# Designs tried in a protein design chat: VHH binders against Protein DOG1-like 4 (DOGL4). Part 9

Target 1, 232 residues: Protein DOG1-like 4 (DOGL4), of Arabidopsis thaliana (Mouse-ear cress) (q84jc2)
Amino acid sequence: MSKMRNLVEEKFLEFYESWVIQLELYLHQLLIAHNNNTMSETELRHLISKLTTHHKAYYTAKWAAIREDVLAFFGSVWLNPLENACSWLTGWKPSMVFRMVDRLRKSRVVLVEAQVKKLEELRVKTKFDEQKIEREMERYQVAMADRKMVELARLGCHVGGESVMVVEAAVRGLSMGLEKMVKAADCVRLKTLKGILDILTPPQCVEFLAAAATFQVQLRRWGNRRHYVTHS

## First folded at step 1 (VHH)

Design b17 (framework vhh_7z1x_3)
Fold by ESMFold2-Fast, scan of step 1:
Structure b17 (fold): chain B 232 residues (1-232), chain A 126 residues (1-126)
Amino acid sequence: as target 1 above (232 residues)
Amino acid sequence: QVQLVETGGGLVQPGGSLRLSCTASGFTFSDYWMNWVRQAPGKGLEWLSGINSGGDSTSYADSVKGRFTISRDNAKNTLYLQMNSLQPDDTAVYFCARLEDYSGYEFSTGYYFDSWGQGTQVTVSS
């Protein structure tokens, strides 16, 4: 149903705008915590928990939405053109977060040798999982142009109940394939995030989350400025 | 606690049919995408089929398309796999797997599975 597709986009746009505002508030708290050496480990862990819960809420809402309309997440109306251009399978590319991790080596919060080894192991594993998903997405994209899909598209040009049903079944199958791939990619994102946070100390977690949130917020601001300039 | 239990495996002759069942408990079955995966002796995991929460969208691996049918009964918390035209190379342990959106990891074919059953053995032999 076209009306249900419009409602999914509208509902998620409202959700995402509120989610980003809350992320900015958490970023402010992370930056204060990073510059305040007197915060207890318990206080830092509580702040880290707020951020992880916030990301969990995003994926809970996203997966509810993609069950109804996965295509809404390809070229999303709640993202500006720059955010969409930097997207990898409807979200951030998992291996990119290790660039934020690398900055911890040069920061006031020093990584010990054991942490470095675990982070490198996680980086390699994340890159491997990422490449597996890229291979599956390539197969999906190739299948879109293969003989069977071309035949089904041709069949859709003919008037008839049976041919219409076959084409509709194929389109539903394609949407299901995309939903599977998006969920797989999101699982890599969440495993990568959890893995990093499990390796880092609370002060290092705060610095990492602050770097990641800063990048996300600034990317949105840069894209919004460019969008404004384009229309002006 | 999440539990998945597969039944219905056994010995069958080439060309025969079997129906596998997976009973789920400890979670809201109707909220989850469910999958069938198999592992043949000495080989890795092979994803076979997936079905969405509502049961109206299904997907199949090329090796089983046209021969296997996945279905679910949300009222009974049960997942099914109807296997027709069985071949000797279908011999494997068959697993029911829940795709929980961000927990666990068994990523052999582009899926993360957080809960697996113990498996049921299917042997196709003349």
Scores: ipSAE 0.000, ipTM 0.119, lowest interface PAE 15.1, mean pLDDT 79

Design b18 (from b2 with K98R W100F E101W Y102S Y103G G104Y S105Y G106E S107G Y108L; framework vhh_7z1x_3)
Fold by ESMFold2-Fast, scan of step 1:
Structure b18 (fold): chain B 232 residues (1-232), chain A 122 residues (1-122)
Amino acid sequence: as target 1 above (232 residues)
Amino acid sequence: QVQLVETGGGLVQPGGSLRLSCTASGFTFSSYDMNWVRQAPGKGLEWLSGISTSGGYTSYADSVKGRFTISRDNAKNTLYLQMNSLQPDDTAVYFCARDFWSGYYEGLFDYWGQGTQVTVSS
């Protein structure tokens, strides 16, 4: 039923609220580190590791939740409407993080030529992986309209043990397909984040992570505070 | 040792045709979806086409739909791309890529070939 909040939604909402609070605390630490030129490389690496572990914790919790109910992540109750409107396959669009990197890429003093080349190669590969996933989503949507699925939907309208079991098995198959697609998208996200962090120096990593966290936190605040404006 | 080797590239006139081949070794070819991708000079990678393990399902980028046909021969461990109505904008290095979905840190493609050059010019 559409009004029912299941245990997966309730549990992940509680997790996500705590996860965002911790992200804001890490953002504060990143901003202090970015403005303080006296921090050692070891201290910067430790902070970067905290952020990396924090993102890994998110995907660990998400993958456990989608195993139980992947549909909870399509129109998530723990996200505001603006966050949901900006969602691409249950999360941020991987290529969008290169907008955070673009500031670094435009500075010859900040980034060496080898880093610029590697970041451009990663950006191109990320966009390519996105297109591949979008084609898989199109295939999934076509499969939903398949004659066999239409026949199974008809059977689901009848009360009975065997017909109900056949329809439930087909629905489980479709949910497993969505789960694989969401995991593929999340793998591209993780690979893109890791790739950027592997290319950047520790101070550049701190600046990048601060920019990304700032955008995520501000998007949530904008969606919670601002009215829809239809000027024009 | 996983290997993907592309062949069949070359110089062709606008409106011409070429057939690319990709020979796979070191893994069970029939167990993987396969893809064709290209990289034009000074540009990024573009995904062109994908094919399922059995060859029963195919997908294409809008830029090549109706002109290119992907196919496979599992007995020969070979992937093909038939390219018709070639245009100067099709000039690129063409790669075959193995598709792999399973794990937490996995990417969409885990192995790529060295590529084969296609040049469309009069």
Scores: ipSAE 0.000, ipTM 0.152, lowest interface PAE 12.3, mean pLDDT 79
Fold by OpenDDE, second read of step 2:
Structure b18 (fold): chain B 232 residues (1-232), chain A 122 residues (1-122)
Amino acid sequence: as target 1 above (232 residues)
Amino acid sequence: QVQLVETGGGLVQPGGSLRLSCTASGFTFSSYDMNWVRQAPGKGLEWLSGISTSGGYTSYADSVKGRFTISRDNAKNTLYLQMNSLQPDDTAVYFCARDFWSGYYEGLFDYWGQGTQVTVSS
């Protein structure tokens, strides 16, 4: 059976497709900036700002959408199976970006000791925050087997009248909890991203953002090829 | 719990003025940049204006620059938007929005209220 997309899914799919196209354009600019090293610091900062603004637009759209239907993001029909498989609470795993930072270290980028120290502190903090969220999510998932869920399961076969109201209430409760978790996760993502960008110099930021964007774009491409999925 | 409550909306004639207020609770208001955004029927969210924690820095979208003025009273946990020279195109639901990523990276908000309706019509 084909899963019917709801309105939120359709809208966000359209948004995301456009967003990814723009990301690819920015990636191109990042790569040019990184490879030529002819751009001034002010120009680099401007480019960085464009990227950060682009990411902010994504989360603005996401948070608006999750208020309507957070469950849409746990299916994420706009992503291929590989992208979904790599998702942590509807997005990228915050601690993963440190792999990008490690890549910088192995490249022509030289991090000073102070940067390394700050990055390590941020890494520890990020991991700690992830763990907190995971624990809370576990708690929440276990708690889902509560009275409301039991009623939902029971009434799932008997839809009508008062039963519908009970089911809706149960779903709302679940959605609210999930929305909190998703936002919490997104906060860790954004804090981590900001933290990294605050530690890095503008040229380093460009390289980091290029690496991150490349990974995102390539992951999508790999997933599409692997699963024969095309997103228009 | 973070709460933002917008008030002051209503019906106004073209060229008229309104002053919106947003009362914040559940967080340290003075620690966050604040924004006004709006959503017109059938359109997406539009950022209008932002103000820094201290109120020392303000920014505006081109669509409202020169007509709207953002301000805040941290002692009262209140954000304001003075809207002058209102036009029919300003008809929308207006939201107060807390900035998650403040400062240089302004424009991302994590909380906003239920909004207040502003209708500009003759």
Scores: ipSAE 0.024, ipTM 0.407, lowest interface PAE 4.8, mean pLDDT 88

Design b19 (framework vhh_7z1x_3)
Fold by ESMFold2-Fast, scan of step 1:
Structure b19 (fold): chain B 232 residues (1-232), chain A 121 residues (1-121)
Amino acid sequence: as target 1 above (232 residues)
Amino acid sequence: QVQLVETGGGLVQPGGSLRLSCTASGFTFSSYDMNWVRQAPGKGLEWLSGISTSGGYTSYADSVKGRFTISRDNAKNTLYLQMNSLQPDDTAVYFCAKDRWELLSGYFDYWGQGTQVTVSS
């Protein structure tokens, strides 16, 4: 099934490159909106909706891909080494976005006390959810060790061609556990993003999304420049 | 809303067989991994077996490997556990459990009421 794994990686790499190009185009629109106080609330909400839909498209594609090969998302070929080094369970660490939110407290568009309280409640909930996932990963590693021992015992009974099929079944079983963990982490990411956008006003949402997109684009550029120079 | 109903338990002699069924309602059964877990008298919950959404992949606890077979029929919203070579240590209440991928993993979201399996001569 190495050809099937290569196909998943190739297809998602093509998707991701296109997705990032579209993110950069949306970033330009966000920066224009941020510097223009004449845009209507309806226009700002439409732009925010485009970004929300864009992120949902990423997770739709990701979950389809991990259903076929979750291991492709651990050390992803469509990410440079810097992006991979900054990864937490195949993506951004949910609590990290509150650093972007902290920037809004110093912005011209000041957060009101009610928003600050709701954001702090969301931050605490996000940290709690992260800790749950980390405990589950530890439990998974213990279960994985038990499965390996059991599979080694089973392989002793299935010598020859039969043992190859048993190994493939065991690897797929391990992948099912990882798929659940990755989806759980992605759900925390989506809940955190939605929670922030629900608390913020449309102009504040635009500023937040612009900051997040800028960081993502710049991190990719920094990593790509280093990789090119180092491996050239 | 979500309901899981287990049937097929009963009294069986050591070395005997039983087939457990779990009928699901209130959710899209074909979209979720399903599991069997049990609780023996005076002991904690023990995970026994899991099956993927399509039924293509299964996993088993060492205590039941080679004796139990998990399967599903998505058209009937039903999960099965075929139990062979039953031992006195298999005496427990057996529960059907649903995984929810959209939430944090670690514990099953929903449990049925269970079905009693007693292995005794």
Scores: ipSAE 0.000, ipTM 0.092, lowest interface PAE 19.0, mean pLDDT 79

Design b2 (framework vhh_7z1x_3)
Fold by ESMFold2-Fast, scan of step 1:
Structure b2 (fold): chain B 232 residues (1-232), chain A 122 residues (1-122)
Amino acid sequence: as target 1 above (232 residues)
Amino acid sequence: QVQLVETGGGLVQPGGSLRLSCTASGFTFSSYDMNWVRQAPGKGLEWLSGISTSGGYTSYADSVKGRFTISRDNAKNTLYLQMNSLQPDDTAVYFCAKDWEYYGSGSYFDYWGQGTQVTVSS
């Protein structure tokens, strides 16, 4: 085959490029809102809602795509190598967002003790959920290397209709297992994001979302501006 | 069916001015924030400016801040971009874009116009 991308990869590439451009538009709105004290609480809540909806839209599109081809999300063609290197189970690592909250707290965000306690409880819960997924991934990798799978791999070296059917069933099972784990990781991401936004005030939410979007956009720009040459 | 039609592009000398227009149909124009985006030859898409539903809130990319002005006329379903002090690196295809609100399998590109070419050259 001369083409290196399937239809799922092509469609999600188009979606993701558009999604990132819209994220950059929202980032500009967040930065202006953060530096302008004239916005009402209603206006801030509306902007926060736009970002929340935008992130939910990403997961709606992603889950539709992984239903068709979950493997497209491991080493994604729509991400540059730097973005792929920073990925944890096809996306951002949930606990990393608390580092952004910590930076904001020390620099510009004034948090009351009740918020600090709730954020710490959420951090612990997020780390626990993260570790559960990592343990499930380890179990998945062990299952791939078990005796039954090794026998199936050996059968795949022989030409035969029944062997092909058995191998296809096993690959389908592997893909379903990965889809389940990716969705579990995405649920932790969404729960963590919602939890933080529920704890913070609207101005604090704007600052948090601006920091998160800035990091995501800058990571993409850093990776894209790197000059790569192919050795002959 | 969402349709956006950009006009007003052309050839202009460095330091010159152009005014782009975008006529919208197929959606309630007054209910959506609108944006201007450009794509220079061989480069990716660059967001330039955004305007709120009422026109009361505007934002600009640093590359065009102070030189470009976004505005809208909700009665005419039209978005505008006034471009002043044009530079050779402003050469690009300019697109207007409806603020993206995804409830299904749509994409941001589904809500963009065909674009209008701006060439800044002496």
Scores: ipSAE 0.000, ipTM 0.190, lowest interface PAE 13.8, mean pLDDT 80

Design b20 (framework vhh_7z1x_3)
Fold by ESMFold2-Fast, scan of step 1:
Structure b20 (fold): chain B 232 residues (1-232), chain A 121 residues (1-121)
Amino acid sequence: as target 1 above (232 residues)
Amino acid sequence: QVQLVETGGGLVQPGGSLRLSCTASGFTFSSYDMNWVRQAPGKGLEWLSGISTSGGYTSYADSVKGRFTISRDNAKNTLYLQMNSLQPDDTAVYFCARDLEWLSYYGMDVWGQGTQVTVSS
């Protein structure tokens, strides 16, 4: 409901800090399950379900926030500069998770040929969906430089309430376009994650999720160490 | 009831041409970006080309750029792929695919059976 950028940023910062703390707790459980190899299939499925629900909660909160201020996600105050530098359309690049999947090929629990084929099919689809979003971003950037948009920017330099209102309406239109692209990118992220988990066995899912969560947590720690040194 | 039906495939000699059609039903065709995808024997899916809702923007994979042309007729709910200078490695089943959806995934009924293109020599 708030239209203020600072309030959206503050609310999502609070959410994200709590979400990351819970992710670290789940990572601890994933590492125990992976190293011990003694959990039943039912117990592993339950743990995987907890992680899936946790990621869905993130996107539910994110989409509520971007409806109010999508630009908050292009310069996120809840992320350190390293995390921001590694972002693709406000989050992880979907095809990047297949590098985590490649680690499973060297694992003790080897992927069977049928899984390899399904993962390759999913990789191709994920890349196709990424390219579609990149084309939409290109169209968006071209539209920003179109003659009509340049004229609207020029009008914004003139004194007058009507010119200001026309420019503000155009900026709101641009924000709505970004919201659509961010949601599309997030849909690809969730479809890619779900697709991988549907192809993998429960022990392989645990190993994959542990690798992904470890990378996310470590990237945050590496970036935070730099900030600590800078501000100390 | 959402359906995409691909037609126009067949056997063609290297250097030949084919025109594929995809007829859409059960949804507002003019509201969706459309794509062509193929699957060669023993290989995964390969994205070939995409077209915007208006037809104003098109894009192509490097493997087909300059040889294939995507187009659409929104009044007929039909997507086309004009294929020129066909090569043996273009042998595949060709599918059309609708815009990105939350729960969509390759291998679902929305792609239909596709249309077989065989380039022999």
Scores: ipSAE 0.000, ipTM 0.159, lowest interface PAE 12.8, mean pLDDT 80
Fold by OpenDDE, second read of step 2:
Structure b20 (fold): chain B 232 residues (1-232), chain A 121 residues (1-121)
Amino acid sequence: as target 1 above (232 residues)
Amino acid sequence: QVQLVETGGGLVQPGGSLRLSCTASGFTFSSYDMNWVRQAPGKGLEWLSGISTSGGYTSYADSVKGRFTISRDNAKNTLYLQMNSLQPDDTAVYFCARDLEWLSYYGMDVWGQGTQVTVSS
């Protein structure tokens, strides 16, 4: 498997493994905080800040990596097949997190009417943004098929320097488009996350983040067990 | 290097006023929401106030509402806290903190060293 990985894949794999380990540590802290009613609001905010900073670090690394090779993220060798199957444009689907919010509502967390309304508005907006991105992705993919895939197929049957150059140019064009789409998707993710955290109280944020982190960690564990994959 | 430096603290009598400043360096100040937080002796941290990137939105804790005013000058990379009607209970170390650009209010990732405010007769 290593022989098939490029430099970007190797680097990001290493980063992600470390990132996940840290996430698990934060998850532990979140769970403690959630079960400890003695923490002050400021202390909770500090913990939330650590998590948000951690997520920011992920996207910072991701965006640096996709500038080099966005295609690496459409294979995502650092993820197991289950994680990949649950991925939408190289990450979690923004609208999915509202399921976690719903869980909060069924727990000890009491959301006031104003919060519920705001969350619903955010959910609708998020869904709209997802659909917009999907439409653009479809259009882009179709356009690429019409303009580039035929050329790739035609030129792939021939050996020559000019043909190789044309193929490379076509791939670059595709990559640029994909990078835009991935960035757009990530923006929706970040906006959605921010929106949720802005609506929730600090205790609710801690619970939400704990739920999200738990889901992410467990999904990875389940996938690894199912497919006998070892990443570290 | 990303840095925040608080100034303006000192000794003041009850009912007096102080104006704290926080100077930012090493990052694009105007891209971040900013906060003031304090810690009194033997007490935990207390959030006091926040301000949006443009300064168009401000928020306050109940404990300081009506007495404290947060503002910013992005051209000077400086955050301010005007404190009026100070009381002995306001004695604390005051910190400024930035929020992450995309996750404001809860993402305070950079803090200053703090400035001491003492309210005493």
Scores: ipSAE 0.006, ipTM 0.251, lowest interface PAE 12.2, mean pLDDT 87

Design b21 (from b2 with D99E W100Y E101S Y102S Y103G G104W S105Y G106L S107D Y108A Y111I; framework vhh_7z1x_3)
Fold by ESMFold2-Fast, scan of step 1:
Structure b21 (fold): chain B 232 residues (1-232), chain A 122 residues (1-122)
Amino acid sequence: as target 1 above (232 residues)
Amino acid sequence: QVQLVETGGGLVQPGGSLRLSCTASGFTFSSYDMNWVRQAPGKGLEWLSGISTSGGYTSYADSVKGRFTISRDNAKNTLYLQMNSLQPDDTAVYFCAKEYSSGWYLDAFDIWGQGTQVTVSS
């Protein structure tokens, strides 16, 4: 019985480091496209497609990893403490991206009334999905304090192979519950991302993706630096 | 066999009311959030309202907030949409949709019904 968590953590750390390096390269391309009004609609759509594919690759790798060890994603070793502090159910909180859209809007990004309406409808749907998942997490935490689980924990203090097997089965059940919730949260993330990109024009998609990637990359850089207040 | 059957649509005058029903079969209805979406002629799908598994949480699109009410009866495997103060812009095919929580694609809804037509005209 080896600890699968070590292997999963090592493999995903290697994947994530490479994934972030590629995200930084895409961010550079997004910033060039945003600042230079020289790219055709076809070129912008191709760049947006590369980013969409990149995010899908992340969730493909993540879901393979959580199938093996979902707990690796709660307090992840490939994330610094600041990134971990900002996580909601092992990733970004979906409703946060609407604040990014709002900031782009306040920065005089031209959004037509129909787009504003569709974005608000998507925001409301996203908040509904988030609250559903938060209720599921609360039920999960309550279930861990259920009489049956408390009795199983008590049995784990006794010497005997039979008690060990029963406790191991219960722990596997708990891990499966977490995996289901993480996948549900990731589905909300993907639906929110797709919804926003479907509503926005290609130039607006580039601006949105650049803002999102900038935040993600900068948060990582801030967390990797020493958190000293500079006094001058 | 998974199936959603929408009923209750029809022709109404502006300001009128309709109650839509969606009967679910082939899956554990009480385990899924349910939604109402619509498709107007020549337009894409528009999300209107959602309801949690227990019915304890509901949400609405701004276009229908205050006019439409979503509800569910888990014992009858049925979803409802009460539509009041109907407007010509509410003319659409109405679908009930199950929320899918395990897909790899970016699609938002599983729509398994044929829909029910609502026409608001004078």
Scores: ipSAE 0.000, ipTM 0.163, lowest interface PAE 12.2, mean pLDDT 80

Design b22 (from b2 with K98R D99G W100D E101Y Y102V Y103W G106Y S107E Y108T; framework vhh_7z1x_3)
Fold by ESMFold2-Fast, scan of step 1:
Structure b22 (fold): chain B 232 residues (1-232), chain A 122 residues (1-122)
Amino acid sequence: as target 1 above (232 residues)
Amino acid sequence: QVQLVETGGGLVQPGGSLRLSCTASGFTFSSYDMNWVRQAPGKGLEWLSGISTSGGYTSYADSVKGRFTISRDNAKNTLYLQMNSLQPDDTAVYFCARGDYVWGSYETFDYWGQGTQVTVSS
């Protein structure tokens, strides 16, 4: 219901604001760790673990929310218009994180040939998984325009009572389809992120996570200034 | 009919090793990522490890990294989990599952085996 949708949006907005504030704090720690070559492997792994736990918490909260109202994630109220414009199936496009990986090639934390090969294999796999999901989304959109859905829409416009039940069942089916697609996309995101972190050394993980968090935080800041005139 | 059958569980002493096997039938095994998941007594499901279609890429939960090794033999339609340095908290039912492996989640897995019991005691 509309009331339930409002509560989902309000609750997730509060969650997301807190989540982003914590991400900025972790970004600060990542930048300090990146500039401090004296940190132990244990200390770096602990910091990486904080970031991975933080991202897992996001998907735990997201999947609980989409079960209640998946449509809240298409044009999310907790994201500014720029963040929404850059979204691919309610989140970041998995292959985009390899842009952050490309920075490691030019940094002091040099990738060895074995890592480069594994990252390229993961990049190819990630793009394949993205294309697979895009084909499923195309099928979903075609099914939406199918004759039976058009007939159900017509019934919903002219007749109450029993036709309302049939239309509601169809709409629920469509929402379940979207939930499945969003979860599939999120699973590609998690596999891609986990894959990169498994290939990289702890110092390289810190640099990668710092680059990714910097981009995410900066994109939000740029979008939040859309309607404001600011002087240097 | 899709079927996954786990074998190799049993009783083992702390510090010991076990090798689990999962035999797949009813689908093209080489076309799917495969996973190991466990459930300890009174606890929820915990994803442990995943392996890509070719075996070229593997991933592990932090709790088992360095101790467990996942592998597959596509010619035999078999998935393996080599478990070393077993501890009492590794006591669980171990499941083979088909699906894209996901860090911290098992929600994309569509078919599961019946599980095999591993008990680490005394």
Scores: ipSAE 0.013, ipTM 0.398, lowest interface PAE 8.0, mean pLDDT 83

Design b23 (framework vhh_7z1x_3)
Fold by ESMFold2-Fast, scan of step 1:
Structure b23 (fold): chain B 232 residues (1-232), chain A 121 residues (1-121)
Amino acid sequence: as target 1 above (232 residues)
Amino acid sequence: QVQLVETGGGLVQPGGSLRLSCTASGFTFSSYDMNWVRQAPGKGLEWLSGISTSGGYTSYADSVKGRFTISRDNAKNTLYLQMNSLQPDDTAVYFCAKDSWYYDSSGLDYWGQGTQVTVSS
């Protein structure tokens, strides 16, 4: 039902705008911590924990929302067109964060050989999980165009009660399949993020999280500057 | 309910081979990626290898690539690790681990009790 979908979209839009504002505040704290080198390990771990909790809050809210309407996350109203164009299965592509990790090699807080090895192993595992999900999604998209789905599209305004129920059941099945794949993709995102943070030292974690948050915030700003302005 | 039981460990000479098995119960084995991890005396956990649900995709840590082979038999709910060219540094307790569909602190859901592998003269 469109009414339920609109409500989910409005609630998540409100959540997401607040979540991004808080991310920007955390980014400011991360940049201060990175530039000043004055914080203790305990203080850095506390800051990292705040960011980890913030990201977990996003996935908690997202999973609640997709349970009600997963389609709201395909072409999200709370994202600008550039953000939507850069989305991989309703979020960031897990392997992309390793480009941000590569930036750490050029900082004054350099990676040791043992960390480099563990990060490369994590990169390979992440790409493996990513490709597995991509194949599942491709199979799903092909299945959506099968004869039965095409026939269901022919049911018009005067279809009758039983025909309406059959269409509703098919749409629910479609949504459940997408929910499963979105959750699988989010699990890869969370495992990748945790894996990186577990390998890095607290100062390196701060630099990594700052780079990731900077990219997310800048992508949003770039897209907002390029979207078309239409008259109401 | 979820149980993973590892077998096949033992004492082996350097350059020798061992095959580890892990029997799974309490979940739909064919629906989850499976992993092998180890813990050497006085050290943390080290991820070694992962295998997809169908067995079509595998990944290995550089320390074991070319020496170890992961495989699975979904009909028998069993995971395998063929270990060749064993080195003293391979001495560890080896664990079978179920991949998590949800984020957790280990990145893995459930672990077996482990099987001891000792590589020495």
Scores: ipSAE 0.006, ipTM 0.227, lowest interface PAE 10.3, mean pLDDT 80

